# VHH binders against Glucokinase (glk), part 7

Target 1, 317 residues: Glucokinase (glk), of Thermotoga maritima (q9x1i0)
Amino acid sequence: MPKLKLIGVDLGGTTFSVGLVSEDGKILKKVTRDTLVENGKEDVIRRIAETILEVSDGEEAPYVGIGSPGSIDRENGIVRFSPNFPDWHNVPLTDELAKRTGKKVFLENDANAFVLGEKWFGAGRGHDHIVALTLGTGIGGGVVTHGYLLTGRDGIGAELGHVVVEPNGPMCNCGTRGCLEAVASATAIRRFLREGYKKYHSSLVYKLAGSPEKADAKHLFDAARQGDRFALMIRDRVVDALARAVAGYIHIFNPEIVIIGGGISRAGEILFGPLREKVVDYIMPSFVGTYEVVASPLVEDAGILGAASIIKERIGG

## First folded at step 1 (VHH)

Design d02 (framework vhh_7z1x_3)
Fold by ESMFold2-Fast, scan of step 1:
Structure d02 (fold): chain B 317 residues (1-317), chain A 121 residues (1-121)
Amino acid sequence: as target 1 above (317 residues)
Amino acid sequence: QVQLVETGGGLVQPGGSLRLSCTASGFTFSDYDMNWVRQAPGKGLEWLSGISSDSSYTSYADSVKGRFTISRDNAKNTLYLQMNSLQPDDTAVYFCARDEWLGYDSEFDYWGQGTQVTVSS
């Protein structure tokens, strides 16, 4: 009586990862490979299938969950469009992988997969009302309400990184100005650090990084912990943007928990302490004490666990 | 073929100490930041500590700060985690993970299989 293993596939534009996951969320094996998008969709799909078979060799693992960036048709298992895969249009990904692996394959958007990972294996366990954000190169988000993933009319809802937090702020790649992603992503922080160098060249951020070209969010938060004024200025801007966005999610969704993951969440209390304080400034008094704001315990492994969680969600736990 | 192999886990009494090692092969170890991550029974992964490629910078999760120390020996391609004042809630599988160049917006691209640490009397 072997226990069921789950297979999670985290599909990225640069790399993809395949993990063998226990029913309780322990990663037993993980393989990461270059996506090599330039080689075409047939080659990418073949290599994903080969990696699935490699990871599951000798294991009872009949189900695969895949988190994919972009617009997906979860019911039919189709990747409609992804900015990371410009040659992928209406690709029947789950059918192609099922054909190659002999397994049942489920598809979800990567940000939605992240909140499912939190629901089944992370800080969202035991909660029916969850808001989750990933703060990485960009900002993704997902929402669970009444125990169900919020997908909206066309399955493209919960684009939480694109709420406007600074109306006169930086241009976002989505075509609007002042989105959360344009202010609080790792890309946004690197931009602020490069732009700030001429005026704030004596900042500890640049000393820790070794050069302005190498300065990133890690150096920013490390300098902020040491009391660097420029670092604290940028940290405060990021915190204000996050607090405004989170306050909006609290008003809209009335969550029990707001979970923040991705690389930037590794900053810890230098980010979370001020964030929790500032959120209170932007919410109605009736919402005070109705939520928690926490760091994702899944960290960078959230993609694999999120993908595996799709299986639990689709087969009823 | 990138490989990371953790060793040094085992059973230890509360208040005790363990030193974990992670041996790296298949890449230039001295070019990469390295991390320690753990997974407690029935829980998700928790990031614990990171160290820069040249050891000039280290970072710690609040849960382990002051108790755990990360270090590395680039000549031996080995990452270490010195764990002191161990508590029952430190019981977990401990993984080493390779970081992408330059920081918080990167994923861990390679993981070891983990080593079990059990803190129990």
Scores: ipSAE 0.000, ipTM 0.180, lowest interface PAE 14.2, mean pLDDT 86

Design d03 (framework vhh_ozoralizumab_d1)
Fold by ESMFold2-Fast, scan of step 1:
Structure d03 (fold): chain B 317 residues (1-317), chain A 120 residues (1-120)
Amino acid sequence: as target 1 above (317 residues)
Amino acid sequence: EVQLVESGGGLVQPGGSLRLSCAASGFTFDDYEMYWVRQAPGKGLEWVSEISGSGSYTKYPDSVKGRFTISRDNAKNTLYLQMNSLRPEDTAVYYCAKEYFDESWGLDVRGQGTLVTVSS
């Protein structure tokens, strides 16, 4: 049909993806390429623009949404800096892409884009008060309250992965101890598995992985499903950390729904069942039954749909 | 080592059919979403189809929907792509790929590819 289509760009340090999305959230076309950050910012931006034009060829798609990691200026369309792009300093990304594509380009932080994807196309549809977490290599989050994205005074609010859940816990890359990200991210789980090998080398985790160097969250949750004691210990630590963080979000935001996505969320009920039970231990009685805790239904499409949702949010649906 | 080996490509006339296969090894096949992606001369990798680990969920872009069918045989660790009503613009190297567990939006691993040429 001749209805407007949306373009979502999910920009990562390793790969980027560009999707053509219908107004109701169906992915019509998707192209993924290696980012090749080492080739410099100009090459990366050019290849993103070329991929946008490739995906939108012959289509009515005048708007592009981009989810980017790191610190961004959403109003001016500038990527200030990102650990994933060490040579990027105050890059006017939206202006560069608009110049190359002839399209109107909108920029947002990737974690904020994730909650917008849930609001417009995911489990957040019909909800005005949403908390969303993405559990991947790191932990990001976003908040929608009264139907609007919570950004805070300087546009950098809702850093949900950096709440302290273990005061004497592991050092976080942000420079503090015991952040949710330092305990419950895929990186944190890999660290626990490497550290645990000396004492727990007979664990099923290491047999499933083939070696301690290859052991990751997938092997952990597979072993936990089979009743492996060491795997269950780590699973319980992750669940406790998540439950404490989620309880805090419930007290602060009073959400209708807490949506959890990212690679680790694919563990399913071995994670979500214990999490839902443990959250109740940490909230005031008045909050019991006021929220749901669910897995993101967007799965592998979350980045593209989140990016496309930036357009809907900025132009009003 | 994770290995993916594609086969079944070749020269076919417009309107013809081909069935691609991908033999997977080095990982628990039925635990991963699998993809077919393609790269036409001078272009990037284009998503062609997706299938869940169980096989119960599949997705296609509009360009191939109704013409291509993705399937899997988890007992044989094999992924398939049935391609019907082929068009010249389907000419590309076709790769199977798996998604990485800790990277929800990315494609992790590709095989060596199999060339499909649609020409009269």
Scores: ipSAE 0.000, ipTM 0.234, lowest interface PAE 14.0, mean pLDDT 87

Design d04 (framework vhh_7ocj_1)
Fold by ESMFold2-Fast, scan of step 1:
Formats: structure tokens, sequence, C-alpha cells
Structure d04 (fold): chain B 317 residues (1-317), chain A 118 residues (1-118)
């Protein structure tokens, strides 16, 4: 018999997206809006609810999954704190949305939602041991072991972006030096490109970008594909950091698959080819051939599909 | 080498329609998300519409149901069909190319003025 349609909400600091998702993980409808955090939490919640109703109009979609950045209480549906939402303290998000929409709402951390999306709709299908990373403005990660989401003692586990890969490396926003996020995020790449301009101003990266202020990961990888030495230097640093982190996850979790998504993953084989080779340098011989490293197939829709997958996880499929 | 060139702006009466076009060159167009943003004097820049490399679309709060974004990868062009225009739609409209969404744009055009008379 036909399964219910799912609603996924991907909540970001700059934009939020609401999608209507089929049982098979196809996006049937999608609306994205500016979050406009400066207008206050009541305005943001109201507009999310309005968008949910718009997307679900005329549809059998009684459940909503919402992926949120920051610290959340998944059982009670509370956003305790989010760095992207400075006025949000212990916000009963699922209760507020349920009141406004008449729907049952489930909450999860956005990075955990990402690995759930991979488990239910992506490259993680059929796997019980999954490591997932999303390489965006920051780095988030999630882990599934024995078919279950790894959340840890207090529900805040699997902060995969904050493992130290360069002990004397750049300062991370978490207060530690050398975290994966401080080296391999889009923000880290932009920082390296801005810092490098004085010495490497003749790099193709800056010609492609038009200015050092606009230089980003896409310009880096475009220049690297053309053999630019400075771009390859930064690419190699990012690859080494990722390889060290992934090797650590392989040793700890013994995964079947490591799935990497987010904007930086769109670089393709200029990133994944060297990454697969470099991981082997950092793992014990017994782990060689026990895992695959792949790009997320969800890419553009990962946030919405992750959010929708919260519903499947919470109601048992 | 990288250029985004907007066209199709102008003066239109309330209730009318305009189609904006943005011709892109100098980058791998089909790998980028393309967007239209607008800015009126004294107001924040806001998203009007965006389209991913796979064709998924999104719209700003004030334009949904009235505007449609589309792309022609063979022509390296993104379009914005604007229907049921109101005086509040008066702004400079910017074409932008973004590999991922954040506060920095990979590329953007010089803008095209849209003026809606009452």
Amino acid sequence: as target 1 above (317 residues)
Amino acid sequence: QVQLVESGGGLVQAGGSLRLSCAASGFTFDEYAMGWYRQAPGKQRELVAAITSEGSTRYGDFVKGRFTISRGNAKNTVYLQMNSLSVEDTAVYYCAADWYEDSLYDYWGQGTQVTVSS
C-alpha cells in the first residue's frame, strides 16, 4: 500500500528549505526562503510553519522532520542553543510548529539528519555501519553503527569536524587548534586563500575569483584542475586533513562506507581521487579494502532528505 | 574571463510582466547554482530565486507564485520570469553564481534596474 509523504525542513542561518518527499526519497515540492534571523525567533518560526503548510497543501503529509544546527533535545523537541540563532534559548521548536501546522514534528541535529538521509535515501542504503561528513561553511558529521544513529551519552556525540588533524594548525571556533573543520571547511579554504594573496597573488585562483575577498573553494578546485601550484598546495592540505580524520573514523568505527557531502564535495575526483589514495597511508593494513569513500548522491537535496529521514527513523520506516 | 551579463530590465506598470536573462561565461556553468538577488535603496539585499545545477528551485518570501526561475545549460543562461509585478518589486536585480550558499558570492553581475510604476 502507498506510504505517507514526508515533509523535511532544513533550517540554516541564512536560508531554510521545506520539501515534500515521497516514500522513495524523491523531492516532489521544494520551497526555500531567507531565514532573516534579525527579525526574531517568532517571525522565523511563523514563516517556517507557513512554508510547511504551503508545501503540504492538498497532500497526505502528517509528519515533519526538521534538521537544526546547534545543541538540541531530540526527545522533547527543543533547540537549546544555536550559533546561527543568537536569540534562540531553549526554544520548544517542535511544539510551536505542531501548534501552527497541526502536524507531528520531529527534531534532530542537521549533521545527524545528514547521515540518516544517507541511510534511508542515499549511498548508505543497505549499510549498517556508515560514517558521513558534510563539508560546508563548517564540517558536520554523523555515524550509524549496527543500524542505529550514534548519539553518545548526552546526545551530542559524533562531532566529527572537531577531531584534531594538525596539532599546531589553525584555531578552530570550538577553541582548539587544528580541528578538521579549521583546515578543510569552506570557511577554512577562504581563510587560506585570503591569507595567501600577499605571496601568491599571481595564482589562477585570484584571476578566476576576480578578487581575494571573493575567492572560494570552487575557484580553488577549478584552478587545481588546471594545474595551478598554489591551488594544488591548498588542495593537498585539505586532502591530508581529511585523510587523517577519515583514517581515525575507520579505526574507531570500522565502517562499510564513508560518505562525504556538502558544497566542497562537488569538487569531484580532484578531491576524492587523492583522498582515497591518502587514507591508505594512515590506516592499519587490516582495514585496507574494508570500506568505500564516496561522494553523497543527495548533494543539492541532502538537507531536505536528511530532515525527512528523521521521520522514517522515529516511526520505524 | 568570468562574466554575468543581465538583460531584460526596465520600466513596467503594476500587474505587468518582465523576463530577465543572465548570460554567463568563463566558468563551468552547469556545475553552479544560479540565483537572482535584488536590492532596493535603503534595504538589505535579498534572494529572489535560485536554481541548482540539477534544476531544483527556491524563491524568496515576497515573490513565490509570481516569479519563475529556469536555466538553459546549452546557452549558459539563467532566466527570471516575473509576473504580477507590484511597486514593491522595484529594485536592482543581480544575477549570481554560487557553488554553495553563504555570505560570499562566487560571481555576480552588475545588475539590471526594474522599476514598477503604480
Scores: ipSAE 0.000, ipTM 0.147, lowest interface PAE 15.4, mean pLDDT 87

Design d05 (framework vhh_7nfr_2)
Fold by ESMFold2-Fast, scan of step 1:
Structure d05 (fold): chain B 317 residues (1-317), chain A 120 residues (1-120)
Amino acid sequence: as target 1 above (317 residues)
Amino acid sequence: QVQLQESGGGLVQPGGSLRLSCAASGFTFSDYWMSWVRQAPGEGREWVSSISGDSSYTYYADSVKGRFTIARDNVKNTLYLLMDSLKSDDTAVYYCARLDEYGWELFDYWGQGTQVTVSS
């Protein structure tokens, strides 16, 4: 019977989720609500606090972990800015939530929270050297080395989605060309599908989606499983970009495990099979057999479990 | 001037093998995807295989997968199609074609074709 329960808050621009999590990583209660960022920061913070109290009612849950996109000050609990919250400037989020809930609140970057979720509750359990990627709307990543989260000098390290994999590739929102995120994110896949429609309009991808505007990574991988040539072409480009990036992480970090999550990872072996084979083409022979490449087992729960894992990391277990 | 010239076609028995070549000139060969397209007597054009400029991606029609291999030599500016376990249904004129990624047509340049006949 575990006594302590954890509260994880996954803060997004469209929705936020609050989960009550057991010490062993089971989600006991979960509430998801629209963020409604247009109603202002005071309204958003109040509704997060109300949802925290709702899921923790009658429970021993004194700690809250919150994962946030954008630039954060983890030590002082401040959201400096976030692209999802354009009016949020130096918001003392942990203090604001603490005064409304009576709980101790911890803040972390959402991608760092993801690797912590893998370390404490996911495929990273029992590993001291972890590389994790989330393949979603963008690409986030985090690194654990020697059992500790890699944050760098200013706490902004491990921007794994922004390594260059195609020097003459697509423009990235970071302002450079050919980043992993510009080739292998859900946004990048949607762009390739829209650009390809004029030439490949007969592709199974567009039949499955119903229109080029609705075509996404799910339709692409479903078509690829059925042998659609255009879908396989995009799949192979994504695999090559990922293999080049993963090879770089293997050379830099010498990890025991590379964990890939996010919506695109749901494709399964049509992505992971070719990826595991292609990585070998880009690494030094001495690294062969030193790592595993696996799908995140957390999937839909990754955001909440990552947020709850911040608590375990900060209090030492 | 862009030119594509196929060779290596001929008569072969069922179960046999052939190697087709396509010599390319007049453009930077390594910058372009290249394809093989065939046309059987009385039939429409059927795409067979494509290869990226750096050879990192290859695609095959289901009818030839596991039997044919596409390859290229960017030093010699030559595209290849290695055909194993040939069947009577593989009888066709085989064309080398350059993929037009940004133009109005799927293929912007074609060779003259080379005849492959599989007959007992």
Scores: ipSAE 0.000, ipTM 0.110, lowest interface PAE 19.3, mean pLDDT 88

Design d06 (framework vhh_h_nbbcii10_fgla)
Fold by ESMFold2-Fast, scan of step 1:
Structure d06 (fold): chain B 317 residues (1-317), chain A 125 residues (1-125)
Amino acid sequence: as target 1 above (317 residues)
Amino acid sequence: QVQLVESGGGLVQPGGSLRLSCAASGFTFSDEYYYALGWFRQAPGQGLEAVAAISGSGGSTYYADSVKGRFTISRDNSKNTLYLQMNSLRAEDTAVYYCAADEGWYLDSTAYDYWGQGTLVTVSS
């Protein structure tokens, strides 16, 4: 018989993507559309369902996995709340999509979906103990231990971006200070670049960006790769924050692998080399050599592959 | 106005230890606002070299490869003082040691706005 195909839905506030995925994790078809949250939840859900049917037309794909930001009820398939969807309150997303598509639909938090994508299709394959971080506008993360997703008592565990790495550091959107997200996210890097302009206006970062207002993580890492001192200093602060967080995860979870994805991870060796060195400074000697720190191989497809992997996790395949 | 005053330098034998202190005035170490603080040194006939730094917002520390495992940077917010504990001293550690302060995390000597006068450390038998 033909191999089962999977449908992954990556639901974002600005765009959503729907992919048709092979059993082994190859994206066979992908459609991305504007979310248009302002048009209301019924419109968004209808357009997601239409896109699912379009992508799966003529294919044996009875299951849909959907990764969603915010607070979710994975068991009942409900999106409780998300800052990106202000009109969405206790939306029965999986039931609504199932009735429109005739398919079985599974829901997960987008950061948890990311670690599942790594487990089933990425650098986590063959590993039962995985820590994964995605470094984007904010920082999300997920944990797999003993081959199972770590969700905690109420299903809200593994908020890895909100561990404190700089006591009395920058304010985080979660309402506390010094979270990993407040120091190492793309938003945090933009803030550091704006703050640094008065002293470092001659930095290559600002020349590459064209203005301090346009300076971002890409310009930072490009300048750091060229040896710019200011860029290397911000890079070192980001590395130190990540190393402290990763060291904490190593002590708590004893993982086989720590996988880092998201836009910032595309910086490559300028980030990962110093990170691997700095982590050793913050762990007990007994943990040295027990883990790997690697970049996500899934790159821009991580959202779709993560969503599709929800299916494999839920049906036990 | 920020002022920094170093103390604790002197003559020490190879393998010995010294603790340098840097007393800050014109600002206070607080739980809400810290300066990035660092130690730099200048050996005879050489340029200024970074030795160690400690972040203004937390306990993050940096060490030059030449001193890592031998020197420890720390601060005491209640005494408004930065320290450099120097162990296993070598003749090559002979230099004038400077304390430096800036707003935020900076490890480049050209970024620091405030400097002490320096304290001489001589490692000799």
Scores: ipSAE 0.000, ipTM 0.154, lowest interface PAE 16.6, mean pLDDT 86

Design e01 (framework vhh_gefurulimab)
Fold by ESMFold2-Fast, scan of step 1:
Structure e01 (fold): chain B 317 residues (1-317), chain A 121 residues (1-121)
Amino acid sequence: as target 1 above (317 residues)
Amino acid sequence: EVQLVESGGGLVKPGGSLRLSCAASGRTFSSYAAAWFRQAPGKEREFVSAITSGGSTTYADSVKGRFTISRDNAKNSLYLQMNSLRAEDTAVYYCAAELYWGSDYTEYDYWGQGTLVTVSS
């Protein structure tokens, strides 16, 4: 099997990347190209297929995995809709790519692909019970239980970013108040910093950022590390929201490991230390010591590795 | 917010070399992936090269072996060393960055205004 390779496709609205990945998760070759979504779906799909053939040239790579944001039909290989591709409607992506490449193509939601990447190549290796959460512009999540991806009745389960952690909290883009995403995403943090400027304009956050319009999560956590009171207040709110959500996942899934990735996880121990302590306040005593809470070791390559992991999950390892 | 400003564009003869620079503000450069794109007159914008926060690089076939992407995190700058330039390399070159704290791993949230490279005798 040392000659068998996996192909992972990471689809973005601005660029897409195609990686040739070894069975043990080493990226051997990577090509990145502009998505050019404005040129239409047929052009985008054709260029993805051409890039797949290019990176697999001379290689035994019969399988392709693709992670896509939005709503997907994994069984039939259809992208129902995607926020990055507003003109895409019920696109039979896997059939189109299989026709063009001669390969077997698998599709999955990008957050589910993320947890699969952790299971096969990341911090989830050796674990059969994994909760993964990605904290970026929004919040996504995925769950593996008994070694299998949790998809639910209609394949749309594990919307972990939309659990309610503050019933009277901020409005979420999903139309509900107080979702984890509305409190702990990068977008939520920027909103808190803009709203706080009138009262807390002397905060170190705004000095580090240079202006309230430029203030983001990076400046917040840097100021919190220096003991800024306002930054610590927002950090504590984010930690409390995450701790409540993670406690809920612990009660529901009894995981071995909770893996948190995405841009906000770059904060490191200023986030993870207080989070690990606060989770204990919200769980039953029987769960204490049954799990770990860790930062994802996967970074910009998480999309490619997650996509390649879809193959391993679908063909049984 | 991350602001990107390109520089170093100009007129060069075929076979010549040119070094493009992109300066980022916000001091978060080491926390995000960065890339170079170009758009030639009457053509689509195309990917040129990318570098991850961990230092992994990738190149478009048309420039592989001729161009080298690099960065200096201490100077908060991204570079594109362009060697063996051809007439078809004539384009406006843009730098782009994906802010690790505020963007998805596959998205480029921040774009510069571009710098013109003309390869002509």
Scores: ipSAE 0.012, ipTM 0.312, lowest interface PAE 9.1, mean pLDDT 86

Design e02 (framework vhh_7z1x_3)
Fold by ESMFold2-Fast, scan of step 1:
Structure e02 (fold): chain B 317 residues (1-317), chain A 121 residues (1-121)
Amino acid sequence: as target 1 above (317 residues)
Amino acid sequence: QVQLVETGGGLVQPGGSLRLSCTASGFTFSSYWMNWVRQAPGKGLEWLSGISSDSGSTSYADSVKGRFTISRDNAKNTLYLQMNSLQPDDTAVYFCARDSYEWLPGAFDIWGQGTQVTVSS
């Protein structure tokens, strides 16, 4: 269907975004609103539906894809539970949105939607073997192998952020120590910056941020580019953690491409240059040169494009 | 000489209490996160608790949360583990361990020799 437009919904705990997307992945219209999860699920669902109708007004857009955090039932379109929506239990999200919009709605986990966005519209185009990571508040990931999304036996596979990279490292929210997420997420970086302040208070990171409480990954990588020793120490720890995880994915999946997105990926070559070099230290020689490690080209629109890609995956493209 | 030495282990009855101590020497103790780790007979290492350099942050494994309390005295270079409501399954060698980065959590790079805790009648 060359003329059909796609609707992508990126559902977050703080904001949600709805985009009208062309068949070739151009964002034609985008609206972002506060989720206001405290107002209850019925209010949130109504406002999502109203925003869908707003962006699709006058357009041939019969399908909606929605990427949601947490545990989902993709077949039945149910959000089982999510840490971002503590009052949502077995919410029939796709049925509720279909009732309100008159459209066919498809649901997927947000990390799986991200790798689908890369497959259909991003750096994964033309590749059948893709590993994708999102480095944000937490770390999510997804895998495409032989052209198909890897979901596992119960649909919960590819929890790439929870591989152990520091055996006795920081505690992770999943209940173990040293997960990639506990070392390389935006939350982990903020923790390192807060805890490091007493010894490294003279670091450029804190001067750029204005205070240790405001220091985040952006300030870290900005300081690292200027040669700040403390910033480079934390950057090197993040790179080592990522390199160990990526090496594991290379050994397990033999991907053509490893795509890294999310806010931390915006650091650019201060992250990717050392990462590409360090991965080689942790892989078998036979894997050298079999993969690329790249930044996601989808940047700020990755969530919307991922959500729209659910439609292409379910009905073909 | 960089060293950690645990004391305070022994035989205790179920429901009893023990306080373990770990004395550090040869490094700036007040600059490091410190941890307690145990190894039960025939099992691997189990992390129990961690404490930040200034005691502002503590964390606990679910198996010991509410029963064990980690604390430190930076003036004495000493780490403590107060163990209450001890169970036979708490029988293990208990180790203190230093995080490898000053002021930051990380991998463990210095370990004590361990102290034996046995919970039985």
Scores: ipSAE 0.000, ipTM 0.239, lowest interface PAE 12.2, mean pLDDT 89

Design e03 (framework vhh_ozoralizumab_d1)
Fold by ESMFold2-Fast, scan of step 1:
Structure e03 (fold): chain B 317 residues (1-317), chain A 120 residues (1-120)
Amino acid sequence: as target 1 above (317 residues)
Amino acid sequence: EVQLVESGGGLVQPGGSLRLSCAASGFTFSDYAMYWVRQAPGKGLEWVSEISWGGGSTKYPDSVKGRFTISRDNAKNTLYLQMNSLRPEDTAVYYCARYDSEFLGYPDYRGQGTLVTVSS
């Protein structure tokens, strides 16, 4: 493979980041800027292009990978729509950036980019069958099977955060009830903490946070480590939801590894220990011992590395 | 109208056993997770057990795990709590409860309660 450097763009509604990445996945240079969606799509695209040129100045880096939230057309490089960009409709993002930068640009959904980052640079290296989840504000996921990204008939498959784990559970923003995202996301945890305040106002979680409005997943897991009953109740609900979802993925995909990243995964063994135990309770005996469940090692650089991994996937590197 | 009616409470000695029942009406019982919660004199409401709509999943806090067993009979619209190895600290009014599943706070529906007194 050429000793070319890769450019990864992690496109978010609040900020975007552009990284110059070595073929081995080391970040050599990184620039993060405010997206400023309110200034319109032309301004955003121009500033992304300028940042790409700045990061790649003096470097042999002819390819750009972009991870974007929302619905995308990967073949034609179009962002159909994104919840982070309400005024963007069928934006030919890769063509606009190629025109401005002189580079070849590839587009992928941000959750699919995350699993590609794990495959090429993370805990998925050496594995052909990977399930990856990112537990953040929402829950995204992606699947690699037989060494290839699973995209489905229309390229929109592997919406792992929207599998139903509680049939009569909380309403999800997707319009259905009981999705994994509605129970185990950072947003779901904040909702449970706010709703629980009237009954559990004396919980350690609220003392650690200073107020119910500031209470979040960090305070929940800190209180759970100290044996707070309310925090443990929510932790157990999150673990049970994750275990049901992961068990379903194990049955459907027969993965070698399940990789969990995002802010919530930083809780560590207070989450992963009970999760590994609970998954066994929900799978058929024939699947026991066929997989491992691990935390993502990529942490804060996952978005840039995922975006750069799109290049490796598309050019066969 | 949703109605939950508990029965089976009473006086038991430490180490004894008791089985609580809850008759549910006014909703499709098999579509809802059900809960037992308790309130000791002068204390707040405390979660005791949870069972999924089909009975395939149950949860308990450490204070009762291994001693209490929640079960349900969907054909009879009835929820049960088997309480073994009872302790004085288990003394409370026990409520059959349903949460509209978006809320972890005070239950959306509960019965009038059944008193369990554990004393010598």
Scores: ipSAE 0.000, ipTM 0.115, lowest interface PAE 18.2, mean pLDDT 88

